# Designs tried in a protein design chat: VH-VL binders against Protein RTF1 homolog (VIP5). Part 3

Target 1, 136 residues: Protein RTF1 homolog (VIP5), of Arabidopsis thaliana (Mouse-ear cress) (q9c950r261to396)
Amino acid sequence: VPTFEDVKEVTIRRSKLAKWLMEPFFEELIVGCFVRVGIGRSKSGPIYRLCWVKNVDATDPDKTYKLENKTTHKYLNVVWGNETSAARWQMAMISDGHPLEEEYRQWIREVERTNGRMPTKQDISEKKEAIQRTNS

## First folded at step 1 (VH-VL)

Design b4 (framework fv_ebronucimab)
Fold by ESMFold2-Fast, scan of step 1:
Structure b4 (fold): chain C 136 residues (1-136), chain A 124 residues (1-124), chain B 111 residues (1-111)
Amino acid sequence: as target 1 above (136 residues)
Amino acid sequence: EVQLVESGGGLVQPGRSLRLSCAASGFTFSDYAMNWVRQAPGKGLEWVSGISWNSGSISYADSVQGRFTISRDNGKNSLYLQMNSLRAEDTALYFCAKDSYGDYVGYYYGMDVWGQGTMVTVSS
Amino acid sequence: QSELTQPRSVSGSPGQSVTISCTGTSSDVGSYNYVHWYQQHPGKAPKLLISEVSKRPSGVPDRFSGSKSGNTASLTISGLQAEDEADYYCSSYAGSNNLYVFGTGTDVTVL
């Protein structure tokens, strides 16, 4: 089971999505990483879910939206627990903050509750290395 | 009691503008995504636009993209639809509808509360 | 423009079962479990009848059930009653841009 530190290192913030958006490696890099999706608020502030990126949906080039100072037709298809939770999101809805340990614990519980697929530590390590190479 | 009440409909000439309002009560409006859905006389339902709880995610049907603007005022428990460049084919009963899942930025979980609708007639 | 295909009408006798199909594509009904069913009586607003393929909202009788196979979702009404006469619409999340798409609608008559 990947640790919180493992997941944190492969969680991509919105500013990085915007930075890498136009790069040819974008889809290959982002698929298999995590993103922090804003789903609402509480009295204590905004609520986020740690979601695993299944694929990048670029099937409709005419359906564009603003991501930071760029325009894009790319969406993320993400999973929180299992396949039935799969949903398409605008990258503009992705947090630019780091994940919290409570969000990691909630993700673990949801994957277990729904009998979803848990990423392997090998998959996480591969993504961590790819991200580090891109940042250097 | 959970309720939505639409207003602002009426008769308008082609090419003109109209603004619809939806007043929400009986639930925490700011926790839910909201939708506008229309129905032309004797025809089926057509989704028009959706907006997340915080206005961070907004989408439009292709038929209204560039002409309509959805917005909300959480402090007033109100949803709005600004309709510009109206066409005869925009003639319909316009419903305000609440997404069934709270605390989500998406608007695809099913619409569990609907208003009675407000009639928009675009005719010369 | 409704994108999901439903039969125009379905008829049954009281106590019988009727099934309404809702056919989309691999980019909507075939990809997501966000298929919903709405019941609309003449002159009234729609009512959410089934959410997420098969989930019944509070207050909806268990004689209403939903299912999905491939690109087609189905609503089954068992023990058909006179008050079930209504229009029924399916809807689905339709992929990019967080769109909803509705079905063409089915008029259910109890004969």
Scores: ipSAE 0.000, ipTM 0.534, lowest interface PAE 16.5, mean pLDDT 84

Design b5 (framework fv_ebronucimab)
Fold by ESMFold2-Fast, scan of step 1:
Structure b5 (fold): chain C 136 residues (1-136), chain A 123 residues (1-123), chain B 111 residues (1-111)
Amino acid sequence: as target 1 above (136 residues)
Amino acid sequence: EVQLVESGGGLVQPGRSLRLSCAASGFTFDDYAMNWVRQAPGKGLEWVSGISWNSGTISYADSVQGRFTISRDNGKNSLYLQMNSLRAEDTALYFCAKEGYYGSGSYDAFDIWGQGTMVTVSS
Amino acid sequence: QSELTQPRSVSGSPGQSVTISCTGTSSNIGAGYDVHWYQQHPGKAPKLLISDNSNRPSGVPDRFSGSKSGNTASLTISGLQAEDEADYYCQSYDSSLSGWVFGTGTDVTVL
């Protein structure tokens, strides 16, 4: 299974999503990466889930929202565990912090519990290289 | 809240060894890469060594390669620097520093620093 | 050891702006690696001032701003105050060294 370090290196922060939003490579780059989704608050503070990006949903041009002072109608369809968890999220709900190891452990447990798809180390390595090319 | 506390510095003769420790508290230690940075009296900052969260990636400055060994014990929230074959040029305040994530960068800034421990190598 | 090049000192009047340059090479800043900036007051540990070229950590005044273009990064301090007298260091990753490099450091004086 991919290590926490592997997953961290292919987890995209909100500021990077905002930066790459209008680029022609946007969807190709971020599909197959991870994002840290804010799903709400507990009594102890915000709750985040480490989710795999399935695709970009731009089907409703009238459903716009602000992403770091840009306006967009692009949403992310993400998966936590297996396909039955797939949900559409505003990129404004994506964390700008790095994932925590407890979130990685929760993600592993959920993929195993639901018999979901585990990305290979090769999948992660290819995505890591693509991200590095974009940042260099 | 978040703290790094260095220890183990002191006065040593050239050619001898010294082991530095860094105790971390207030954050999940095993989630972050850790680094040693030194500063000679009146001089600038010099990166010495770094270690990834799981010890899978370790790197050293050319000036210390083969003489210093970085290690960590995640169960004890501790970072170490074993310094062998010490030279007068190794005299410096040694800082422990944590990598964090800020903004959109490829490699993360050192967001938390300890106060440093002084190593003096003199005859 | 390879270092990023900074001016040794810069000075400005209270309320004025100063800019500190940080020049790298094709293996660090020129390769696209982000630049971080640290402030160090005498006798104190360095404090992260700017991360990833232009991001300010919580608690850093908006008088501090950063930018990067090509092989050079810049730190700008506007509205200079006496407490800004400190040493400033840039930092980037270097692919040829597989490690971190710091700038030579700049002493800021408020005249």
Scores: ipSAE 0.000, ipTM 0.506, lowest interface PAE 19.8, mean pLDDT 85

Design b6 (framework fv_ebronucimab)
Fold by ESMFold2-Fast, scan of step 1:
Structure b6 (fold): chain C 136 residues (1-136), chain A 121 residues (1-121), chain B 111 residues (1-111)
Amino acid sequence: as target 1 above (136 residues)
Amino acid sequence: EVQLVESGGGLVQPGRSLRLSCAASGFTFDEYAMNWVRQAPGKGLEWVSGISWNSGSISYADSVQGRFTISRDNGKNSLYLQMNSLRAEDTALYFCAKAYSGSYYEAFDIWGQGTMVTVSS
Amino acid sequence: QSELTQPRSVSGSPGQSVTISCTGTSSDVGGYDYVHWYQQHPGKAPKLLISDVSKRPSGVPDRFSGSKSGNTASLTISGLQAEDEADYYCSSYTSSSTYYVFGTGTDVTVL
């Protein structure tokens, strides 16, 4: 089971999604990473879920939205738990903050409860290396 | 006025289907998760199903998994529960409840009055 | 069965304090701070009384307070009033097959 630090290191913030949006490696890089998806608000502020990125959905070029200073028709299909939770999200709904340990614990429990896919140490390690290459 | 109003309950025979509706007003429906909770006559509360603000996360109690389907229409401010293969044990008052945030496991701060479902021959 | 355990009933006199326990496991009450309390008067819908272990919603009197220790959450009603006579249910997030679980319920009688 990946640790909170492992997951934190492969969680992509909104500003990085915007930065890499037009790069040819974008889809390959972010698939298999985590993002914090805004799911609503509480009295203490926005509520986020730590979700695994399944794929990038660019099938409808006419459905555009603003992502920071760019316009895009790319959406993320993310999973929280297992495939039955799969949902398409605008990257504009992704947090630019670091994941919280409570969000990591909720994610672990949901994957276990739904018998979903748990990333391996190898999966995380490979993704960390790929991210490091793009930051070099 | 913040309000949830359930409808669609009634008397139904075992093995049949029934569809419940919940109409929301007075709050921004598409920002909050919604839940169905039931209570059999003289018994306690049982969580049935929950759906996140955008339908991206859905869950069911083991007792109804595979038989019930929760859905929502944010454009109509409405929540639904499609109940198939009904059993006598499904007889209960069904409440619609709003979660405190977009996640269905947050506290339920607004409740409807409930709609009675009776499954009997 | 994964219901949270509550006493069937508690009784108190006006002005006294009563405490209702809600006992689960490390997979629900002990593992998460998503413990909530609901008050239900006969023939009425439940009303949220305490959220997230100890948070009072606007409009809920200071007499109601919540806490948690290990696998047991507690609701304390101080200065007990006649209108507090009702059924009380705890609830918790759970990592088991039922995502949300309610307690067995406690009938509070004001004598």
Scores: ipSAE 0.000, ipTM 0.543, lowest interface PAE 14.2, mean pLDDT 85

Design b7 (framework fv_ebronucimab)
Fold by ESMFold2-Fast, scan of step 1:
Structure b7 (fold): chain C 136 residues (1-136), chain A 122 residues (1-122), chain B 111 residues (1-111)
Amino acid sequence: as target 1 above (136 residues)
Amino acid sequence: EVQLVESGGGLVQPGRSLRLSCAASGFTFDDYAMNWVRQAPGKGLEWVSGISWNSGYISYADSVQGRFTISRDNGKNSLYLQMNSLRAEDTALYFCARDRLEWLPSYYFDYWGQGTMVTVSS
Amino acid sequence: QSELTQPRSVSGSPGQSVTISCTGTSSDVGGYNYVHWYQQHPGKAPKLLISDVNKRPSGVPDRFSGSKSGNTASLTISGLQAEDEADYYCQSYDSSLSAYVFGTGTDVTVL
């Protein structure tokens, strides 16, 4: 099972998505990373779920939205738990905050409950390295 | 090299049962979800049933729900399909197919067996 | 029945390009990049040709390409060759049904 620190290091914030949006490496870099998706609000504030990025969906060029100061038709297909949860999201709905340990615990529980796929140690290590190379 | 070999097909009368087997080799069987896909003579492909690596998640097409049972034996690298209450419309070539192993599942079949023919007729 | 709509047949001459459409709904083709293509020669098992809309497995020539717009995915075969004469099936995953769904299949004839 990947630790919270492992997941935190491969979680991409909205500002980084906006920065890398037009780069040729964008899809290759973010596929297999985590994003913190805003799914609603409670009395205590926004509710987020840690989701895996399955792929980038750029198939609807007429369905544009604002992401920071850019306009894009790129969406993220993400999963929470297993593939039956797969959903397409605007990157504008991705949090710019750091993941919380409670969100990590909820993700672990959901993957286990649904018999979803856990990332391997190798998968996480490769993503950490790719992100580090891009940030450096 | 990855190989999937189906067996157990044959001619059977309506209302009876058959058990299909798929022998897997050339890969770590318990790392993959496995599926059965069928094709009636001269017709298209139809997904029948799927099973996760640990048998914790199992699903069926509506047309076979309650009549067919998918199972696997990871110690024997084998996948099975128990087919009960067979109907004429179950006549088809039955393929064993492997889900692609990825960091995130993709819901596609990267390797297929050659198929085993099931004919249901009176 | 298969749930995704494909044309029954398409035909072309050697060296031409042909395109096969695959139309679904927002819960399968339109909602996700789970669109895959298989090639099936007569008497043979299907072979994975394109995965995740436009990704070619190792060994598949670059003259095979995929795309998607809304609820319709397309497979394009450029530089058509005699050995491309086969049945082609698209496949997606319907999240509302939790089921794999295949297209009706398209027979490609090289004249």
Scores: ipSAE 0.006, ipTM 0.538, lowest interface PAE 12.5, mean pLDDT 85

Design b8 (framework fv_ebronucimab)
Fold by ESMFold2-Fast, scan of step 1:
Structure b8 (fold): chain C 136 residues (1-136), chain A 127 residues (1-127), chain B 111 residues (1-111)
Amino acid sequence: as target 1 above (136 residues)
Amino acid sequence: EVQLVESGGGLVQPGRSLRLSCAASGFTFDDYAMNWVRQAPGKGLEWVSGISYNSGSISYADSVQGRFTISRDNGKNSLYLQMNSLRAEDTALYFCAKDLSYDILTGYPDYYYMDVWGQGTMVTVSS
Amino acid sequence: QSELTQPRSVSGSPGQSVTISCTGTSSDVGAYNYVHWYQQHPGKAPKLLISDVSKRPSGVPDRFSGSKSGNTASLTISGLQAEDEADYYCSSYAGSYTLYVFGTGTDVTVL
């Protein structure tokens, strides 16, 4: 089971998504990483979920939106728990904050509850190396 | 012009099902959260259900949880409410209402307030 | 059903001020600055009147103002006019499980 620190190191913030948006390695790099998606609110503020990036969806060039002063039609298909939770999100809606340990614990619980795919420590380590190689 | 048009209301017997539709035009439908709000004749507003722009977040009022299902078809600019096991107390005018789905500064999809409302479709549950 | 408590009715004469209270709990009105007010004329859909406690949308006269203290929000209508005769509803964000809660509604009559 990957540790919180492992997941934190392969969680991509919105500013990094914007930075790498036009790079030829973009999809290969971010697929298999995590993103922090805002889902709702609580009495103490916004609630976020750590979601696993399944793929980049760029199939609809007419559906553009703004991301950090760039315009894009690229979306992220992400999973929280298992495949039935798969949803297509604008990268503009990804948090630019670091993940919290509470969000990591909730992600673990949901993957277990739904019998979803748990990334291996090796899967995470490989993504961590790839991110470090991009010099960011 | 931003417009929401509800349809599908009518007279239905207790225990039966009914499906409401809401057709959206004049804005980018798949950028916004949508809500169903109802109002019984002569009574106040009651929030029924909400759905995020991508269907990834769905919520229901306790009174309809397990009986109603909200859904959307972004390709058709349409919102739906499937109402099962209808009760007399579900009799109301049902409004479709647009909400904001995100705060781009935080990357967070917020439910804010309902800035655009349709005219409603009347659902009467009686024999 | 509504959860936030409003007076059933308030009345005033043209030119007077009326205030409508909206009382919730520490989990809704007291927890968030996401309190909104809607105006509904008979037979019409609700119209957003005030957002985020005190913001006026374009086209809403400055006679309408909002405030909040603790668990109670207030809508004040100054310089009351005949066209202000309507039902007024407050609403608050109530959390990720039950997103919105509406007030019981207040009938404003202009005498």
Scores: ipSAE 0.006, ipTM 0.525, lowest interface PAE 11.1, mean pLDDT 83

Design b9 (framework fv_ebronucimab)
Fold by ESMFold2-Fast, scan of step 1:
Structure b9 (fold): chain C 136 residues (1-136), chain A 122 residues (1-122), chain B 111 residues (1-111)
Amino acid sequence: as target 1 above (136 residues)
Amino acid sequence: EVQLVESGGGLVQPGRSLRLSCAASGFTFGDYAMNWVRQAPGKGLEWVSGISWNSGSISYADSVQGRFTISRDNGKNSLYLQMNSLRAEDTALYFCAKGRYSSGWYGHFDYWGQGTMVTVSS
Amino acid sequence: QSELTQPRSVSGSPGQSVTISCTGTSSDVGGYNYVHWYQQHPGKAPKLLISDVTKRPSGVPDRFSGSKSGNTASLTISGLQAEDEADYYCSSYTSSNTLYVFGTGTDVTVL
């Protein structure tokens, strides 16, 4: 099971999505990473889910939105526990904050509960290397 | 207002007995049917037994028939479940639930306690 | 008798609608209008959500609604919110020896 530190290192913040948006490697880089999706608010504040990026949906060029200082029609298809949870999100709804350990624990519990696919430490390691290479 | 508090759960070996209690407050206990509902760890809800307001009608799930006995004491606002010949499959959180009506099992359960855990293990 | 059949899980995005089915026989769901729905959050006791197929108790938002057709009852949650993430159980009166039967339960996830 990947650790919280492992997942944190492959969680992509909104500012990085905006930075890499126009690059030819964008989809290959972010597929298999995690993003922190804002799903609403509780009495205690905003609620976030750590979601695994399944693919980039760019099929509708007329459905544009603002992401920071750019305009895009690219959306993320993400999953939380297993494939039944798959949902399409604007990258503008992705947090620019770091994931919290409680969110990581919730994600682990949800993957186990739904018999979803758990990424291996090797999967995470390969993704860390790709991110580091891109940041250079 | 309405409160139901279960007690009596614990670890018990197969073949032995355990007695659960439910203390009720905030309503006229003797006017309503009362029920026991259980939930095994990670599993769904199973209705176990029900008793009418005056103990005149009592019913059990097939899985516990002949082993469990439901009873009530209206003077003490208390519901009981005597569990005999316990099996590993009886391991569950046991909820006390208030029926909507004085008798019959067609009504909904409008209030529930927090449950008491029964673990049947060697 | 066998438990009423519900899908294991359903999921939806905030603001969307999800529907949970509850399928029985003519001796329970199909025979009577005594179908109830309960919501259970993790680590909590169940709470009554819908009674008698369609009736909402006081305090339950109107975005929760129930219906029935033949041997299948349905719970619909519109305007899905994060707080709706829970397990949902149907129940029915039955004419068999059991007299009360629960569904297999459905986990609702919000994403």
Scores: ipSAE 0.000, ipTM 0.521, lowest interface PAE 22.0, mean pLDDT 87

Design c1 (framework fv_bebtelovimab)
Fold by ESMFold2-Fast, scan of step 1:
Structure c1 (fold): chain C 136 residues (1-136), chain A 123 residues (1-123), chain B 109 residues (1-109)
Amino acid sequence: as target 1 above (136 residues)
Amino acid sequence: QITLKESGPTLVKPTQTLTLTCTFSGFSLSTSGVGVGWLRQPPGKALEWLALIYWDDDKRYSPSLKSRLTISKDTSKNQVVLKMTNIDPVDTATYYCAHRLYDSSGYYEFDYWGQGTLVTVSS
Amino acid sequence: QSALTQPASVSGSPGQSITISCTATSSDVGGYNYVSWYQQHPGKAPKLMIFEVSNRPSGISNRFSGSKSGNTASLTISGLQAEDEADYYCSSYTSSSTVFGGGTKLTVL
């Protein structure tokens, strides 16, 4: 099982999505990483889920929206638990904050509850290296 | 059809600023996914990418040249301008501007190029 | 920092096939899977022949094909014709730049 620090290092914040949006390596880089999706709020504040990025959905060029100072028709299909949870989100709904350990624990419980795919430490290590190369 | 054409001085002295203009037709630099880049090729040498500007005014620069380069656009005139400061004889090259598109069918890279303009740097 | 390596020259006979390689660190070719090929005749601007490793722009002959294995991309030209004589450049992306290979001169003998 990947540790919280492993997951944190491959969680992509909204500002990085905006930075890499136009690059041809964008989809290959972010698929298999995590994003922190805002799904609503409770009396204690906003609620976020750590979701695994399944693919980029760019099939409808007419469905554009603002992401930071850019315009895009790219959406993220993300998974929280297993494939039946797959949902499409605007990258504008992705958090620019770091993930919390509680969100990591919730994600683990949901993957286990739904018998979903748990990424390997090798999968995480490869993504971490790819992200580090992009930031270097 | 997409066409691009470079213009600017053909002879420049060392330490001066080189200003090149790309004038284009057949596309709009306000269309989502569209960019225009600048590239150069010294005589007998390889191609080198310099800078890129996108429809939303996002700008990218070659890391080794970033301190010397400024790229800007005027969408109403269908023009992209590149400025390179502190010119040197090693900057002698043919300079190209080129169209770039990403859309649902893929990343087309630099799919249409201007004819190029030779800039010679000498004293 | 990575560089794309191409052979300086390649030769073939009319009607034959030739292949030009483009080798980089895994981060430039293997990692991102985005390689383009350009054809340049003397005194002319480059022409895009292949993008995203193996895709052809409209109007490009199917005699030109692209492939990739590990950190090496390849351009294959089948049924060589005299007009194929040109310089060929590969290109890819790093995290910070667009990079080009040194170019390969194709001679049709």
Scores: ipSAE 0.000, ipTM 0.546, lowest interface PAE 15.6, mean pLDDT 84

Design c10 (framework fv_bebtelovimab)
Fold by ESMFold2-Fast, scan of step 1:
Structure c10 (fold): chain C 136 residues (1-136), chain A 122 residues (1-122), chain B 109 residues (1-109)
Amino acid sequence: as target 1 above (136 residues)
Amino acid sequence: QITLKESGPTLVKPTQTLTLTCTFSGFSLSTSGVGVGWLRQPPGKALEWLALIYWDDDKRYSPSLKSRLTISKDTSKNQVVLKMTNIDPVDTATYYCARVDYGGNSEYFQHWGQGTLVTVSS
Amino acid sequence: QSALTQPASVSGSPGQSITISCTATSSDVGGYNYVSWYQQHPGKAPKLMIFEVSNRPSGISNRFSGSKSGNTASLTISGLQAEDEADYYCSSYTSSSTLFGGGTKLTVL
């Protein structure tokens, strides 16, 4: 089971999505990483789910939205527990904050509850390396 | 203690803009974690959520109706206003405002206004 | 309208138990995991009966209970009383919306 630190290092913030948006490596880099999706609000502020990125959906070039100072028609298809939770999101709905340990624990419980696919240590390590190369 | 009441026109013509006001007491929309939403129910049909505004002025809209809806608040007057443009006879419904409460994992509506019936006809 | 499916009607006799189902026909991230239930008498505003699947607000009778199994949430009313005759709506959320089921009319006969 990947640790919280493992997942945190492959969780992509909104500002990084905006930065890499137009790069030729964008889809290859982002697929298999995690993002924090805002699903509502509470007394403590926004409620987030830590989700795995399945693919980038760019099939609707007419459906554009603003992401930071850019305009894009790219969306993320993400999964929280298993494939039945798959949903398409604007990157503008992704948090620019770091994941919380509570969100990591909720994600673990949801994957276990739904008999979803758990990423391997190898999958995570490969993504860490790819992100490091891009940030270097 | 907590009360909400809807007000606005009861009869509106097609193509006009409907403006509804929710006036509340017993809480403040400056209180962290509090929100007020609008819902509607056509005669004999199911409830439908329309829009929601939070203490920090964050706004949420029903995706199918977003282009027609504007929600705003006046915290000093304890009011939330909903505007719906290009009214149609299918928009005939009882409109409710309700306070948003949080249970730890999700939001729900515990306190509701009495509702106001808005009829759209020529 | 909604991705939440309820039976149109259910009936029971005084003293019996009835159950109303609410099934998610699709789900998204974090959606449909927490369900609330509302009771509505004719001409009245909805009243919250259950939140977050199984929690009761203060003042709600313990005859009302909620549960969830798989993609189906259930509202159970035990010791059925004439005053329970009403429409019942389930509600949950998706990434972009708050959804309500089509409603179930409970008849006490």
Scores: ipSAE 0.007, ipTM 0.595, lowest interface PAE 10.2, mean pLDDT 86

Design c11 (framework fv_bebtelovimab)
Fold by ESMFold2-Fast, scan of step 1:
Structure c11 (fold): chain C 136 residues (1-136), chain A 124 residues (1-124), chain B 109 residues (1-109)
Amino acid sequence: as target 1 above (136 residues)
Amino acid sequence: QITLKESGPTLVKPTQTLTLTCTFSGFSLSTSGVGVGWLRQPPGKALEWLALIYWDDDKRYSPSLKSRLTISKDTSKNQVVLKMTNIDPVDTATYYCAHRLGELSLYPYYFDYWGQGTLVTVSS
Amino acid sequence: QSALTQPASVSGSPGQSITISCTATSSDVGGYNYVSWYQQHPGKAPKLMIFDVSKRPSGISNRFSGSKSGNTASLTISGLQAEDEADYYCSSYTTSSTVFGGGTKLTVL
């Protein structure tokens, strides 16, 4: 099972999505990473889910929205648990904060509850290296 | 077995405040992640969500009705109360309370057990 | 008007399959996969039929199934029976609200 630190290192923040948006490597880099999706609020503040990026959906060029100072028609299809939870999100809805350990524990529980696919440590290691290359 | 039952007046005059009570059994509204919501359905029309209260007293309201709605709970009586001010004939509807497993712990955002509903007619 | 759009009516005959669509028309509807389906017989409270797009609560017939393609969720009822005649509502959420579709009247002829 990937550790919290493993997942944290392959969780992409909104500012990085905006920065890499127009790069030719964007789709290959982001698929297989995690994003922190805001799903609502509690009395203690915003509620987030750690979601796995299944693919980038750019199929409708007429459906544009603002992401930071850019305009895009790219959406992320993300999974929380298994693929029946796959949902299309604007990248503008992705958190620019770091994931919390409780969010990691909730993600583990949901993958187990739904009999979803758990990424391997090798999958995560490869994504960590790719992210490091783009930040260098 | 989870059960909910709505109670309140069946006839109300315009400009009055409508008070509805949901009495439930089979769960506690002190259980983490649990909520109770209020919904309504005017005769022949679609369902409309009104308000929701969670175990931690977090309250959510329909944006279009928020200024008219107050939701509260009485944990000792297993009751949730909805108050709607300045009622109008357009508020004539069957009002439902329903159990929700909370958005904090579960997706999707759904109501799994519903009361039978209580018809409230607003007329002079 | 509604953030979720359903056809006003659908019909089928006993033994056939029918599908009811639910399309998110607002970009602020949360994640198009938090879709639930409710069945309502005249004079009765709604009954949860599907949650998590495709999952059934205990006691719900496997004739009822849910699916999703893009921003459209679908409820499919196979082997139609007279008792399936009812109104069907889809539901999801926005950042500030729980929303319902306009409802679809299923007639079994």
Scores: ipSAE 0.000, ipTM 0.512, lowest interface PAE 13.8, mean pLDDT 83

